# VH-VL binders against q80uz0r647to840: the designs that were tried, part 32

Target 1, 194 residues: q80uz0r647to840
Amino acid sequence: RALVIAQELLSSEKAYVQMLQHLSLDFHGAVLRALENVEQEGREPLAQEELRQGLRELPAICDLHQGILESLEQRLGDCGEGQPQVADIFLAREQEFEHHAAHILQFDRYLGLLAESCLLSPRLATTVREFEQSSQGGGQSMKHRMLRVVQRLFQYQVLLTDYLNNLCPDSAEYDNTQSALTLISKVTDRANES
Short names: E, the ipSAE of ESMFold2; O, the ipSAE of OpenDDE; V2, 0.75 times the mean of E and O plus 0.25 times the DockQ between their complexes.

## First folded at step 17 (VH-VL; framework fv_rovalpituzumab)

Design i5 (at its last look DockQ between E and O 0.67; V2 from the best seeds 0.00; counts 0 for: pae E 2.2 > 2)
Fold by OpenDDE, look of step 17:
Structure i5 (fold): chain C 194 residues (1-194), chain A 124 residues (1-124), chain B 107 residues (1-107)
Amino acid sequence: as target 1 above (194 residues)
Amino acid sequence: QVQLVQSGAEVKKPGASVKVSCKASGYTFTSYTMNWVRQAPGQGLEWMGWINTDTGRPYYADDFKGRVTMTTDTSTSTAYMELRSLRSDDTAVYYCAKETWYYDEGFYWYFDLWGQGTLVTVSS
Amino acid sequence: EIVMTQSPATLSVSPGERATLSCKASQSVDSYVVWYQQKPGQAPRLLIYGASTRATGIPARFSGSGSGTEFTLTISSLQSEDFAVYYCQQDDYRPWTFGQGTKLEIK
């Protein structure tokens, strides 16, 4: 049963990473290119630089979850029919989750800056529109896609809790899973303090 | 004056193709996406797709994929919609619609300018 | 796709009276509904976006409200020129979808 939940974690991580890759590579890249064009036109509001800074978290978050995915694949591939070990995957990346926290904290600000920049640059607005219309995004708006990044941590809480409930309380994995849940909760709590 | 002016009414046979034009004026054509929406007689509105007027990249609704082609001519600020393999149920008024957006904790899009419409009649 | 359902199909109201038009989404949407007015032989005209924001040139008697799955267009005091078909549209999920329309006619 714990294995089944771990497999769900893996499958959902795959889908999530695909979304992140699209967000990080296509959207992030396109927006940066559009902003460069705006700069060439002599329009360099401070808001654009702040927007660039905010967007820097996306690649970092993508890298984080790519690493998680790779580790999950390896662990679940190696465990066979035995007890999976997945909690340490999260614990080992505690510092990287700071990017996630930063993203959550500046989410509204980021969107506001993007909006401001779009007002100044219709080309940027069109870039955002194109991203929203991409097939990989399933037709969801930018807001929904960005929220998915925020929501993933909550999904971890749910999945890891279910995972925990199916572990032997005397196992090392049980303790590590509790620690992982604590780690994730710290990140989400920080976001709520904003 | 900001306006979209479409080409005149068309009568086509089943299996034929129709190409409707939409000329924009009064605003920067390449700064806003152009959408196409059709309306069968006495029916509601159906979104067909949109095109990036700057890059020329289109996006089509699933129901029209393979039969529709959207293009633009930036030199004349004109958008085109071609519908192929026409059927009787393609009889409708076809509209071009300029898209814009607003922000409220996210980006949302709407049509703030419409062409006058082009009636396309498909009959044997 | 999200299905937008408008009600009633036809609404008969006297001039000067209040008209309330409903638009329901098949699932909850985080976006606001867009409202259009269409008169016979004319293209749709934008009325309301962002649930409650009137487009430029739209009289104050038009107002929009709602969230989630339920949205409402209200005309506080009907004028003769207000008798038309009204459409709602969701702008949250692609493809864009419209309601089937409400015909507002003179009682």
Scores: ipSAE 0.338, ipTM 0.756, lowest interface PAE 1.7, mean pLDDT 91
Fold by ESMFold2, look of step 17:
Structure i5 (fold): chain C 194 residues (1-194), chain A 124 residues (1-124), chain B 107 residues (1-107)
Amino acid sequence: as target 1 above (194 residues)
Amino acid sequence: QVQLVQSGAEVKKPGASVKVSCKASGYTFTSYTMNWVRQAPGQGLEWMGWINTDTGRPYYADDFKGRVTMTTDTSTSTAYMELRSLRSDDTAVYYCAKETWYYDEGFYWYFDLWGQGTLVTVSS
Amino acid sequence: EIVMTQSPATLSVSPGERATLSCKASQSVDSYVVWYQQKPGQAPRLLIYGASTRATGIPARFSGSGSGTEFTLTISSLQSEDFAVYYCQQDDYRPWTFGQGTKLEIK
């Protein structure tokens, strides 16, 4: 049961990383290129700098989850029938989850800044539309894709809780999983407060 | 005056091709995507695809992929849709439609301006 | 692809009364629904976007509501120019799709 849940964590993490890569690597670059034209016109450089700063949280989140995915692949690829050991993967990256906290608190603001930038640069609006119409990912709307960035942490809470319920309470993995849930919950509590 | 003006009606034989034009005026052509929608007689609306008017990159509905080509000429603010290998069930009115957006907690996209339509009749 | 199902296919209503047109999506499209009106021999006309926001120049007797999978267009106090075919469209998932239409006709 625990192993099945750990495999679900791995498979969903792979899908999540692919979504993050598309959002962070492909779209981020296109948006930054479109913003270059607005800067040459001298229009509202402070709002555009704020958007650039907010957009850098996405590459950092992508880097975090690429590391998590690599560790999950290594841990679950090394055992077929044994008990999984995955909780410390999250614990080792505690400070890196602050990028999620920053994104949770600001993503609606950053979507609004993107929309304002589209009023200043028509190319940016067509870039947003092209990205929304790509065949990658689940939903097509920009808000839906950015919301999935936030929702992954809530999904972790569900998966790790289910995982915990299938571990021996006196095992080290049980204790580590409780600690990982506490870590994730601290980050998601900021989302509930916003 | 903000408008989309399409080319005139055409009669074609099965196996031929048709190219419909759509000239935009009164707005910045490259700021909004252009969509093509058709309507067979007595039937509903069917989306065919869209083109990014800034880059010229088209995106086609699966049912038309391989038979349709969408292009633009930004110097004349004109979009084109060519449908090849015509069949009798391609008889329809073909519309171009300008897409725009509104932001409220997310982007909402909709067709705010339509061409007058171009009737294409495919008959032997 | 997302199927948009409109009901009824034809709605017969007397002038001055209320018409309620339904549109159901095969899966959630949040509020990404657009309504169009089409009169014979004319191009479609935008009525409502975002499920509930009237487009510029659309009379207040037109209202839209719904989210998720269930959407309605309501026309209060029908006027003679309102007898037409009405289409809903989703714009959440590619390919974007139209309903088959509801013909609003004089009873």
Scores: ipSAE 0.458, ipTM 0.725, lowest interface PAE 2.2, mean pLDDT 85
ESMFold2 (binder alone), look of step 17: mean pLDDT 93; pTM 0.930

Design i6 (at its last look DockQ between E and O 0.69; V2 from the best seeds 0.60)
Fold by OpenDDE, look of step 17:
Parts: C-alpha cells; structure tokens; sequence
Structure i6 (fold): chain C 194 residues (1-194), chain A 124 residues (1-124), chain B 107 residues (1-107)
C-alpha cells in the first residue's frame, strides 16, 4: 500500500517536472530574451531587473524537483516490492524549498511586473501568449501554470499523508515522513502569510 | 484607421483548397497575434487558431490540424489562412481577428478587432 | 475543451427594458468571459472584457458580471441598435470557445 502511494508520488513528480522544465527552459528563457530587447530601448530597467530576479526562482525550483524525481526513481527502483524509503528525499532538500516560498510570496508581484513590461513590449506579450498556447502547457494560462508550482506543495501534503497512514508507526520511515510533512507545511504556511 | 480587410468571397468544390487573406492597417502588425474564427451559416463562432505575426509561428486548434496553414507577410501586414481538403461543412464566413490582452492577476486575451469576414462556400 | 452555454437561445425584450443574458461554463474559468455583439451580415464586435470593462465606444448600458461558471451580460435599457446576437467567450483554456449565442429580439 505504501509502495503504491510512492509510485503515485513518482508518477505525479514526472509530470510535474515536465511542466517545470517547460516553464524554466522555454518560458523563462524566452521572457529573458524579450526583456533584453526592452532594455535596449532604455525602459524601466529597475522593474525589469526585479522581474528577472523573481523569475530566477523557476529554474531553481525546477532543479529542486528534478533532483527529487531522480532520487524517487532511484529509491523506488532499488526497493523492488519492499518498503520504499522516500521521506528523506524531501528532508535533504529543506533549504531548496525556500525557492517555493519565494515564488509564492512574490507571485503576484512578478506577474504585475511582467504585465507592465508587456505594455512596453508587445513582443514580450506575444511571448507570453505563445507559452500559454504551447502543447506542453495543456492550453492553460501562464497564471495557472505558475500556480501549479504552488499547488504541488499541497499535493505533497496529501500524498505524504496518505503514505504516512500506510506505514508502520514504529518505523523510521514513519518518523521521517512526519518530518517531511512538517517541512512542507512550514513552506505552505509561509505562503499563506502573504 | 485601425482595420482588418479580408479577401473576397470564395466558391470551392469539395477537396479543393482556399486561401483567405487579411490585411491589417492602423497598428503595428507584428505586435499582436492574429486569430482566425469561422462561423457556419446560422451557427456560432469557432476558433481555428492563431499566428505570431512577429515570428510567423502558428498554433492550430486540434480540429483543423493537418488541414489549415496560417502564414503572414510582414512587408504587407497581411495574414493568410489556407484550408485544404474542403468539405461541405467548411462552408462558413471566415474571420481574422486581432488579439490583445488584459491583466487581472494574470494575462488573458480577447479579440478587439475583426475583419469583415470572408464567405467560403463549398458545394458540388 | 470548455463548453460555453448561453441562455436563453432567444430573448424577446421591449425597447427601454432591461435584458439579462446568461453564459455558463462547463467548468470554472479563472478569467471573466468576453462578450461580443454581432448584427446580421457583420463581424462580431467586442463589448465587454475582464470583470466589467467596456470596449471603446461601448455604451454604459452594457455591463458584465460573474465568476467561476456563471456569467451575465446586462443591458440596462435596450436601444433599437442593441437587438442582435450576443456571444460569450472564454479565454482561459485553449482552445478558445464561444457560446452558441443569444438572439436578442424586439418583443
């Protein structure tokens, strides 16, 4: 039972990482290129720099989850039909989850800055539109896709809770899973403070 | 004056192709995506796809993939839509529509300028 | 795809009266719907976008409201030129989809 849930965690992580890769590589890159063009026009350099800084969280978040995915694949591949050990994958990356907190806290601000930049650069607006219409994005708006980054933490809460409920209470994995849930909750709580 | 002017009505046989043009004026053509929407007689509106007028990259609705090609000529500020393998149910008025956006905690898009439409009749 | 359902199909109203047009989405949309007006032999014309923003040249008697799955176009006092077909459109999920339209006719 715990293994089944861990498999679901892995499966969902794969899909999530694919989405993140699209955000990190395609959207992020395209927006940065477009912003360079705006800078050439000498418009709103400070706002653009702030936007760039905010968007840097996307690659960092992508890297985090790529690592999680790789670790999950390894752990679940090695355990066969035995008890998986996955909780420590999250615990080992506590510091990296700060990027999620930053993303959540500054999400609306950066979107606003992006909008302002789009007003100055129609090409940037078109870049946003192309991203939204890309096949990898499932036709969802940029806002929805960026919100998925936030939602993944809540999904972890659900999945890890279900995982916990199927572990032996006397196991080390049980304790570690509780710790992992606490970690995720701290990040999500920070988000709610905004 | 800001406007989209489309090519004239077309009559085609089944299996043929049609290419509709849409000339833009009064605004920067390459700054806004161009969409195509069709409307069968007495029916509603159906979105077909859009094209990035700057890069020329199109995006097609699934129902039209493989049969439609959207292109642009930036030198003449003209968008083109070609529909191939025409059938009777392709009979419709085809519109080009300029797309723009508004921001409300996110980017959302709408059609603020429409061509006058081009009637394409497919009949044996 | 998101299915937009407009109701009623036909609305008969007298000049000077209030008209209320409904647009329902098959699932929640994050954005507001876009409203268009179409007269016979003409292309659609943008009316309302966003929460309640009227397009340029659109009279104040036109207003949009709603959220989630329920949206409404209201014409406070119908004028003779307002009798037309009205379409709602969602721009939240690709492909963009339109309602089937509401025909507003003179009672």
Amino acid sequence: as target 1 above (194 residues)
Amino acid sequence: QVQLVQSGAEVKKPGASVKVSCKASGYTFTSYTMNWVRQAPGQGLEWMGWINTDTGRPYYADDFKGRVTMTTDTSTSTAYMELRSLRSDDTAVYYCAKETWYYDEGFYWYFDLWGQGTLVTVSS
Amino acid sequence: EIVMTQSPATLSVSPGERATLSCKASQSVWSYVVWYQQKPGQAPRLLIYGASTRATGIPARFSGSGSGTEFTLTISSLQSEDFAVYYCQQDDYSPWTFGQGTKLEIK
Scores: ipSAE 0.519, ipTM 0.792, lowest interface PAE 1.1, mean pLDDT 91
Fold by ESMFold2, look of step 17:
Structure i6 (fold): chain C 194 residues (1-194), chain A 124 residues (1-124), chain B 107 residues (1-107)
Amino acid sequence: as target 1 above (194 residues)
Amino acid sequence: QVQLVQSGAEVKKPGASVKVSCKASGYTFTSYTMNWVRQAPGQGLEWMGWINTDTGRPYYADDFKGRVTMTTDTSTSTAYMELRSLRSDDTAVYYCAKETWYYDEGFYWYFDLWGQGTLVTVSS
Amino acid sequence: EIVMTQSPATLSVSPGERATLSCKASQSVWSYVVWYQQKPGQAPRLLIYGASTRATGIPARFSGSGSGTEFTLTISSLQSEDFAVYYCQQDDYSPWTFGQGTKLEIK
């Protein structure tokens, strides 16, 4: 039923937030500290400011999904018999999904800027390799991890489509789920218009 | 000029420990990770783990956890691998290998420099 | 853990001919595959990284291809010094595992 799919949305969101927290708090922080060391040594490439600004998308995406997760936990906690109502959680955050669009457009460039920073601070490269070693789940290359940030939107499309197919078509949740799917699709489509 | 030089061959009894050294020269030791790979006689390559040479933090393959310790001494540009509770099937050549990277639409990692190998023979 | 499976275990080929060595990953590793050559009594030697990029100093007769789960090392116009054991390794998912090797020997 719809409730089972909503619970899958919750459980997969938990896993996604854990991945985002590792990227936005642990890896991102290590990169920023390495960039500060380069600046302190009198190395001032213009690319450093662009990288710092682009890396701010990751914390913003993490904040968005922490909010989604908290709302899903509240809506689905102790839901013994009521119909699930989760679609408006996405609709309430429509503007915040623009951080995903920005990431889609720029992450390859930011990885290239990171590689240039590794040339200026070679110890940063060993930090990159260490974060490719995961403490839980499979370790993955940094490019795979950045793409996983993007791939969540496509996973939402699959999950919300399955969810929609198990709702009563004349319910408010059905209408809201259609609107959420439209929102997600617009984000992915707009990001591909470059 | 650029090289990894390992300590000499060792003969050990079962139950003993061995510590293999790997001295780097000709490059900045703390800028590249160090991996350890072994090869039993007539067998293939087996990855044992790696160490972040800047922080000293090691990561071990599951088959070796509990028996292996990897360390570095940055003042001498030397990596160490110690294998404890030796048994006869630990007889192998042990290699250190420097990992480096190249960026082209992603980070590619590979071992571009290998030590000469250290034969460890475990027999009673 | 990603298992790298090489085939054949032994390949017998005459000098001057072409050798094709296969490596299969248990999960996609995109193009994060490295090839090494090892001659008796020697340490491994880097040949190919990124599935297809020759390392510095490697002759053009060595070429690599593949992505995802299936990878190939091809050696055209074999020379006598090319008879050795060849290993693939993936560098995408830790632990960074090796295949078991393919021995290329004189027919």
Scores: ipSAE 0.609, ipTM 0.820, lowest interface PAE 1.4, mean pLDDT 86
ESMFold2 (binder alone), look of step 17: mean pLDDT 92; pTM 0.931

## First folded at step 18 (VH-VL; framework fv_rovalpituzumab)

Design j1 (at its last look DockQ between E and O 0.74; V2 from the best seeds 0.72)
Fold by ESMFold2, look of step 18:
Structure j1 (fold): chain C 194 residues (1-194), chain A 124 residues (1-124), chain B 107 residues (1-107)
Amino acid sequence: as target 1 above (194 residues)
Amino acid sequence: QVQLVQSGAEVKKPGASVKVSCKASGYTFTSYIMNWVRQAPGQGLEWMGWINTDTGRPYYADDFKGRVTMTTDTSTSTAYMELRSLRSDDTAVYYCARETWYYDEGFYWYFDLWGQGTLVTVSS
Amino acid sequence: EIVMTQSPATLSVSPGERATLSCKASQSVYDYVVWYQQKPGQAPRLLIYGASTRATGIPARFSGSGSGTEFTLTISSLQSEDFAVYYCQQDDYSPWTFGQGTKLEIK
């Protein structure tokens, strides 16, 4: 059963990376293009400039998860009848998970500023809808796509707990998985305390 | 007043095409998204796609991709939907619908203004 | 594609009574649900968006509730003009699908 759970971790990581790339590259680019056509000064020039900055933590989050995905593909792509060993992939990247906590601080304000700017720019509002039309990384509302950036960490807790429960308690992978769970829990605790 | 007025009923033979018009009045045409929705007799509503009225870029539902073309003419504030290679099961009322939004911790979209509908009958 | 299933297909109710119409999504659409009313020979009319927010000009007897996969439209104290077909629609995942409708009839 451990291998099945590790495969679920891999497949969900693929979907997550696609969603991150869509948010950090495709959506940001579309917003920038739409803002170029704004004819009137907005309520807050700073608000428009803040939109141009984009979701500032996403590039680092995307890099982190691309690395995790590549490592999972290597470990599980070569794992025939062997035992899965994936916990160290997370342990090697402890510091990089702080970008998820930082993202929470930004995204809610970003969406509010986006909505305010959409009142002044019908083209920007249409850009939001065009992004929601896209099926890349799954079609879903903007708010829930932003929440999904952080929700992945809670999904890791579920998956790694299930994984742990299917490992031999005296194995090295069991110990490493416990450590990975501790790592992820520290980041989610920091995110909750925002 | 604010309204969408569609072209009149049409009778077509299988294999033909139909082009339905939807003229907007009383509001800025290019500030809102235009959707097309159809309703077969005795059946529910089926979303066909939408068009960005400012850029002219359309988005089609998969079931209609390849057979439908949506366009606009901003000089007349008119949206068009053309359905090709008609079949008898394309017999329906075709609606244009203006889409707008509201923000409350997220973006909510809905169709707040509908055309009167255009009956297209496809029969031999 | 998300399937929206409405029930019952037909609901027979007397004026002045309460009607409760159900809409079920094949997967979570959160609160991204819209309700429309359609009278015979007319285009649909917006009633509710965001599962529970009444559109401008909609009487207070109309209310919506639900989130996730189950949604309800309630009409308290039915008026003669309320006998129509009601559709739910989800706007979370494209294509933005409609339910098949609930016909609200007199009797």
Scores: ipSAE 0.643, ipTM 0.843, lowest interface PAE 1.2, mean pLDDT 87
Fold by OpenDDE, look of step 18:
Structure j1 (fold): chain C 194 residues (1-194), chain A 124 residues (1-124), chain B 107 residues (1-107)
Amino acid sequence: as target 1 above (194 residues)
Amino acid sequence: QVQLVQSGAEVKKPGASVKVSCKASGYTFTSYIMNWVRQAPGQGLEWMGWINTDTGRPYYADDFKGRVTMTTDTSTSTAYMELRSLRSDDTAVYYCARETWYYDEGFYWYFDLWGQGTLVTVSS
Amino acid sequence: EIVMTQSPATLSVSPGERATLSCKASQSVYDYVVWYQQKPGQAPRLLIYGASTRATGIPARFSGSGSGTEFTLTISSLQSEDFAVYYCQQDDYSPWTFGQGTKLEIK
């Protein structure tokens, strides 16, 4: 049962990483290109820089989860039908989850800044809309796609909890999974406070 | 006056093509996305696709891919929609609709300006 | 695609009375719903966007509410010019989809 849950974790991580790649490569890139035009016009350079900083979390988060995915694939590929070891994958990346925290805390701010920039640049607005239209990301609104980044952490809580409930309490993996849940909870708590 | 003015009614045979025009005036044409929506007689509204009036890049609904072409002429502030391989069920009023947005803790998009519509009748 | 279902298909109401129109989404679209009014022989007219924000120039008697899968357009006191077909549209998922419409007619 623990293995089945771990496989579900892997499967969902694959889908999540694909979504993140679209955000990181296509949206982030397109927005930055559009912002270059705005900056050339000398319009609110500080605000643009703040927006750029906020958007930098997307590539970082994407890198984090790509690493998680690779590790999950390796671990689950190696264990066959044996007991999986996946909790340390999260624990080893504790510092990288700060990008999620930053994303959560800055979410409303950078969306607001994006909107302000769109007012100054209709091209940026249409860039946002084109991204929303794109099928690669499910054709959903920008805000909701951004929210999916946060929602994944809650999914981790659910999946890892189920995983935990199917582990031997005396196992090292059990303790590590508890630690991983604590780590994720620290980040999601910030989301709830925002 | 801000308005969209479409070309006149068309009567076509099955298999033919139709090209509808939508001329914008009173606003910056390239600052808004232009959508096309059709309405069969006595039926609801069906979204066909949109075109970025700045870049000229279109996006088509799956049901129309391969059969529709949307274009713009920025010099005349005119959007065009061509529908090919016409069939009887393509009989409808075709609308161009300007799309804009509002931000309130999210980007909300809506069609705030519509053309008067163009009736296209496909009959043998 | 997301299916928008409006009810009732036809609503008969007397002038001066309150009209309530329903729109249901096949899945959550949060508050990304737009309402349009269409009179015979005319193009649709924007009424509400973001489920509850009234468009410029729209009378205060028009209001929108709802979130997730359930949405409502309310006309508090019907005027003669309000008898028309009303459409809801979701703007959360491409392709953008409309309800089948509710015809508001004079009782």
Scores: ipSAE 0.777, ipTM 0.899, lowest interface PAE 0.7, mean pLDDT 93
ESMFold2 (binder alone), look of step 18: mean pLDDT 91; pTM 0.921

Design j2 (at its last look DockQ between E and O 0.80; V2 from the best seeds 0.72)
Fold by OpenDDE, look of step 18:
Structure j2 (fold): chain C 194 residues (1-194), chain A 124 residues (1-124), chain B 107 residues (1-107)
Amino acid sequence: as target 1 above (194 residues)
Amino acid sequence: QVQLVQSGAEVKKPGASVKVSCKASGYTFTSYIMNWVRQAPGQGLEWMGWINTDTGRPYYADDFKGRVTMTTDTSTSTAYMELRSLRSDDTAVYYCARETWYYDEGFYWYFDLWGQGTLVTVSS
Amino acid sequence: EIVMTQSPATLSVSPGERATLSCKASQSVDSYVVWYQQKPGQAPRLLIYGASTRATGIPARFSGSGSGTEFTLTISSLQSEDFAVYYCQQDDYWPLTFGQGTKLEIK
């Protein structure tokens, strides 16, 4: 049933947002603080700025999914056993998904710049390591945690496809879900091209 | 010379505590995370935890939480590991190991420098 | 935790011969595997990190390969000083875990 799939979408979104919050608030903040120390030393200011720009995508992505989560909670909390409406939640945020595209495209560059900065700042390196050991992130390497951000889009494809297969083809939700899948696919295609 | 020098062998009774020291030299002590690994006689290696030598913040393996304390003295470039409530199965050689990293499309961490080890024997 | 399983437990090889040591992870650890050598009465020594990168000062006869769950340490031509216990370690998940070791002994 479509509702069951929507509930799974909500449940997985909750977990994903928690991960993103940890990534956005703890890692992002800690790294920026460490970078300030590096910048004060006058080392590679352009590279640092580029890294900072890349890091800004994390809070943006977090905000996106926080909004999605809130909308999902609202929609699914009030629909009872009726037909949920969730596809428009994604469609309304088409522009915000560009942050995912940016994350995908800049992923390797971002990690490279982070590594370069770590060479300049042992404190940054230990910050990265401490983040990796944190329980909120599942105890995985930084690379894997960053990849999880991208992997969520593929999960959307799977979930929304299953959702679609359980909708009435003549319904507006069906058409909107197809549109949502197209939206997500445009972003994931960039991942495949990278 | 880059090296880690640990304190000497210890003999303890069950219920006692032991504190092992690890003195670093030849490098910037606060630039590397210090790990502790133990090895029971004839057995493999067991990771106990690590400490950020810059901040002094430790992270312990679950099996040792509540019973181990890792500390550092930056003025002497020395790391310490205290294990409390000792039991016979704590008999092992305890190692400090410096942790560093390499980047190749990912951050790879490894122990590139080891202390000589400290034998702790727990016997009644 | 990730379980690292090494095989064989003991490997008997003659000097000059090739030795192949296996390390299997209970789940994928990408390439976050480290190899150490330990001789009797000594601390472990770093050999390979990132599954395939040889540490500084390590002879070229030592090589690491593998990804995901299957990893291999190879010694192309065994020297007398190579007879020791070898440990693999995963660095992808907390807590850090080691294999049980492979003892490389002279045949």
Scores: ipSAE 0.751, ipTM 0.904, lowest interface PAE 0.7, mean pLDDT 93
Fold by ESMFold2, look of step 18:
Structure j2 (fold): chain C 194 residues (1-194), chain A 124 residues (1-124), chain B 107 residues (1-107)
Amino acid sequence: as target 1 above (194 residues)
Amino acid sequence: QVQLVQSGAEVKKPGASVKVSCKASGYTFTSYIMNWVRQAPGQGLEWMGWINTDTGRPYYADDFKGRVTMTTDTSTSTAYMELRSLRSDDTAVYYCARETWYYDEGFYWYFDLWGQGTLVTVSS
Amino acid sequence: EIVMTQSPATLSVSPGERATLSCKASQSVDSYVVWYQQKPGQAPRLLIYGASTRATGIPARFSGSGSGTEFTLTISSLQSEDFAVYYCQQDDYWPLTFGQGTKLEIK
């Protein structure tokens, strides 16, 4: 039923936020610090500035999902017995999902810029490797970690579709869930085009 | 010549420790990650961990945590692996291996240079 | 931990013929597979990385293919120096793991 699916949305969001915090705080910070050393050596400062600016999408995505998680906890943590209402949580943040769109469009380019910087700085290359191996018992390649950022959106499509199929068609929540699915689908379509 | 030269074979009793050295030549030691891999007689390869040669920070495979210490001496371009509390099933050839990478829509890491191996025999 | 399973355990092939060695991962490792050659009494030698990219100095008769869970090393025209043990290794998940090896021997 709808409530069970909404609870699954909450529990999976908790796991996703934990992953984002690791990526946006640990990796992003480590890369920025390593880039400062390369900049001080006077090598490719403009390309590295482009990388630095682009990597700011990761903290922004983390902030978005922390807000989603907090709202889901509020709506579902009280264990209401009625029909759940969660679709507006996504609709309220439509503009913020543009950070996901930017990530989808640019992460291959940013990884390429990172690799170019690694050619100039063995220390940066080792930083990348340390991050890949620093996951709590389940380290994975950098490319896969960047793709995991977008994988959540496909999971939303599955969960929200299942949720929609268990709502009263005349309800406002049904209409809002359709709108949320449209919002998410616009963002994920960029993954298929890149 | 670009090479890794390891210390000679050792015979140890159970409960002892062994420290294997791996000296790098012909390249900048701190620019590459160093891995340690062992191979028991007639068996396959088992990864033990790696060390960041620039910072000296090691990362150990779970099966070896608490018994292994990996270090470096950048002044001599040498990596070290010490295995403590030796058991008979620690009998193996121990290899150091240099790791590098290539980028093609992702980072691909591989061991492009291996030491000659150090046989450590643990017997009562 | 990802289990890499190589088959066959031993492959007997005549010089000049083609050898095909298989490596299967217990779950998808994308293309993060490396192949090594090890001759008796020697350290392993890098052959292939990224499942299909030949390392510098490796003869063109060696080729790799595959993605996901199934990977293949092919030697298109065996020479006497190619008879050795071959290991695959994955590098997508911690910890790095090796297959148990395939011994390629003279038929």
Scores: ipSAE 0.629, ipTM 0.838, lowest interface PAE 1.2, mean pLDDT 87
ESMFold2 (binder alone), look of step 18: mean pLDDT 91; pTM 0.913

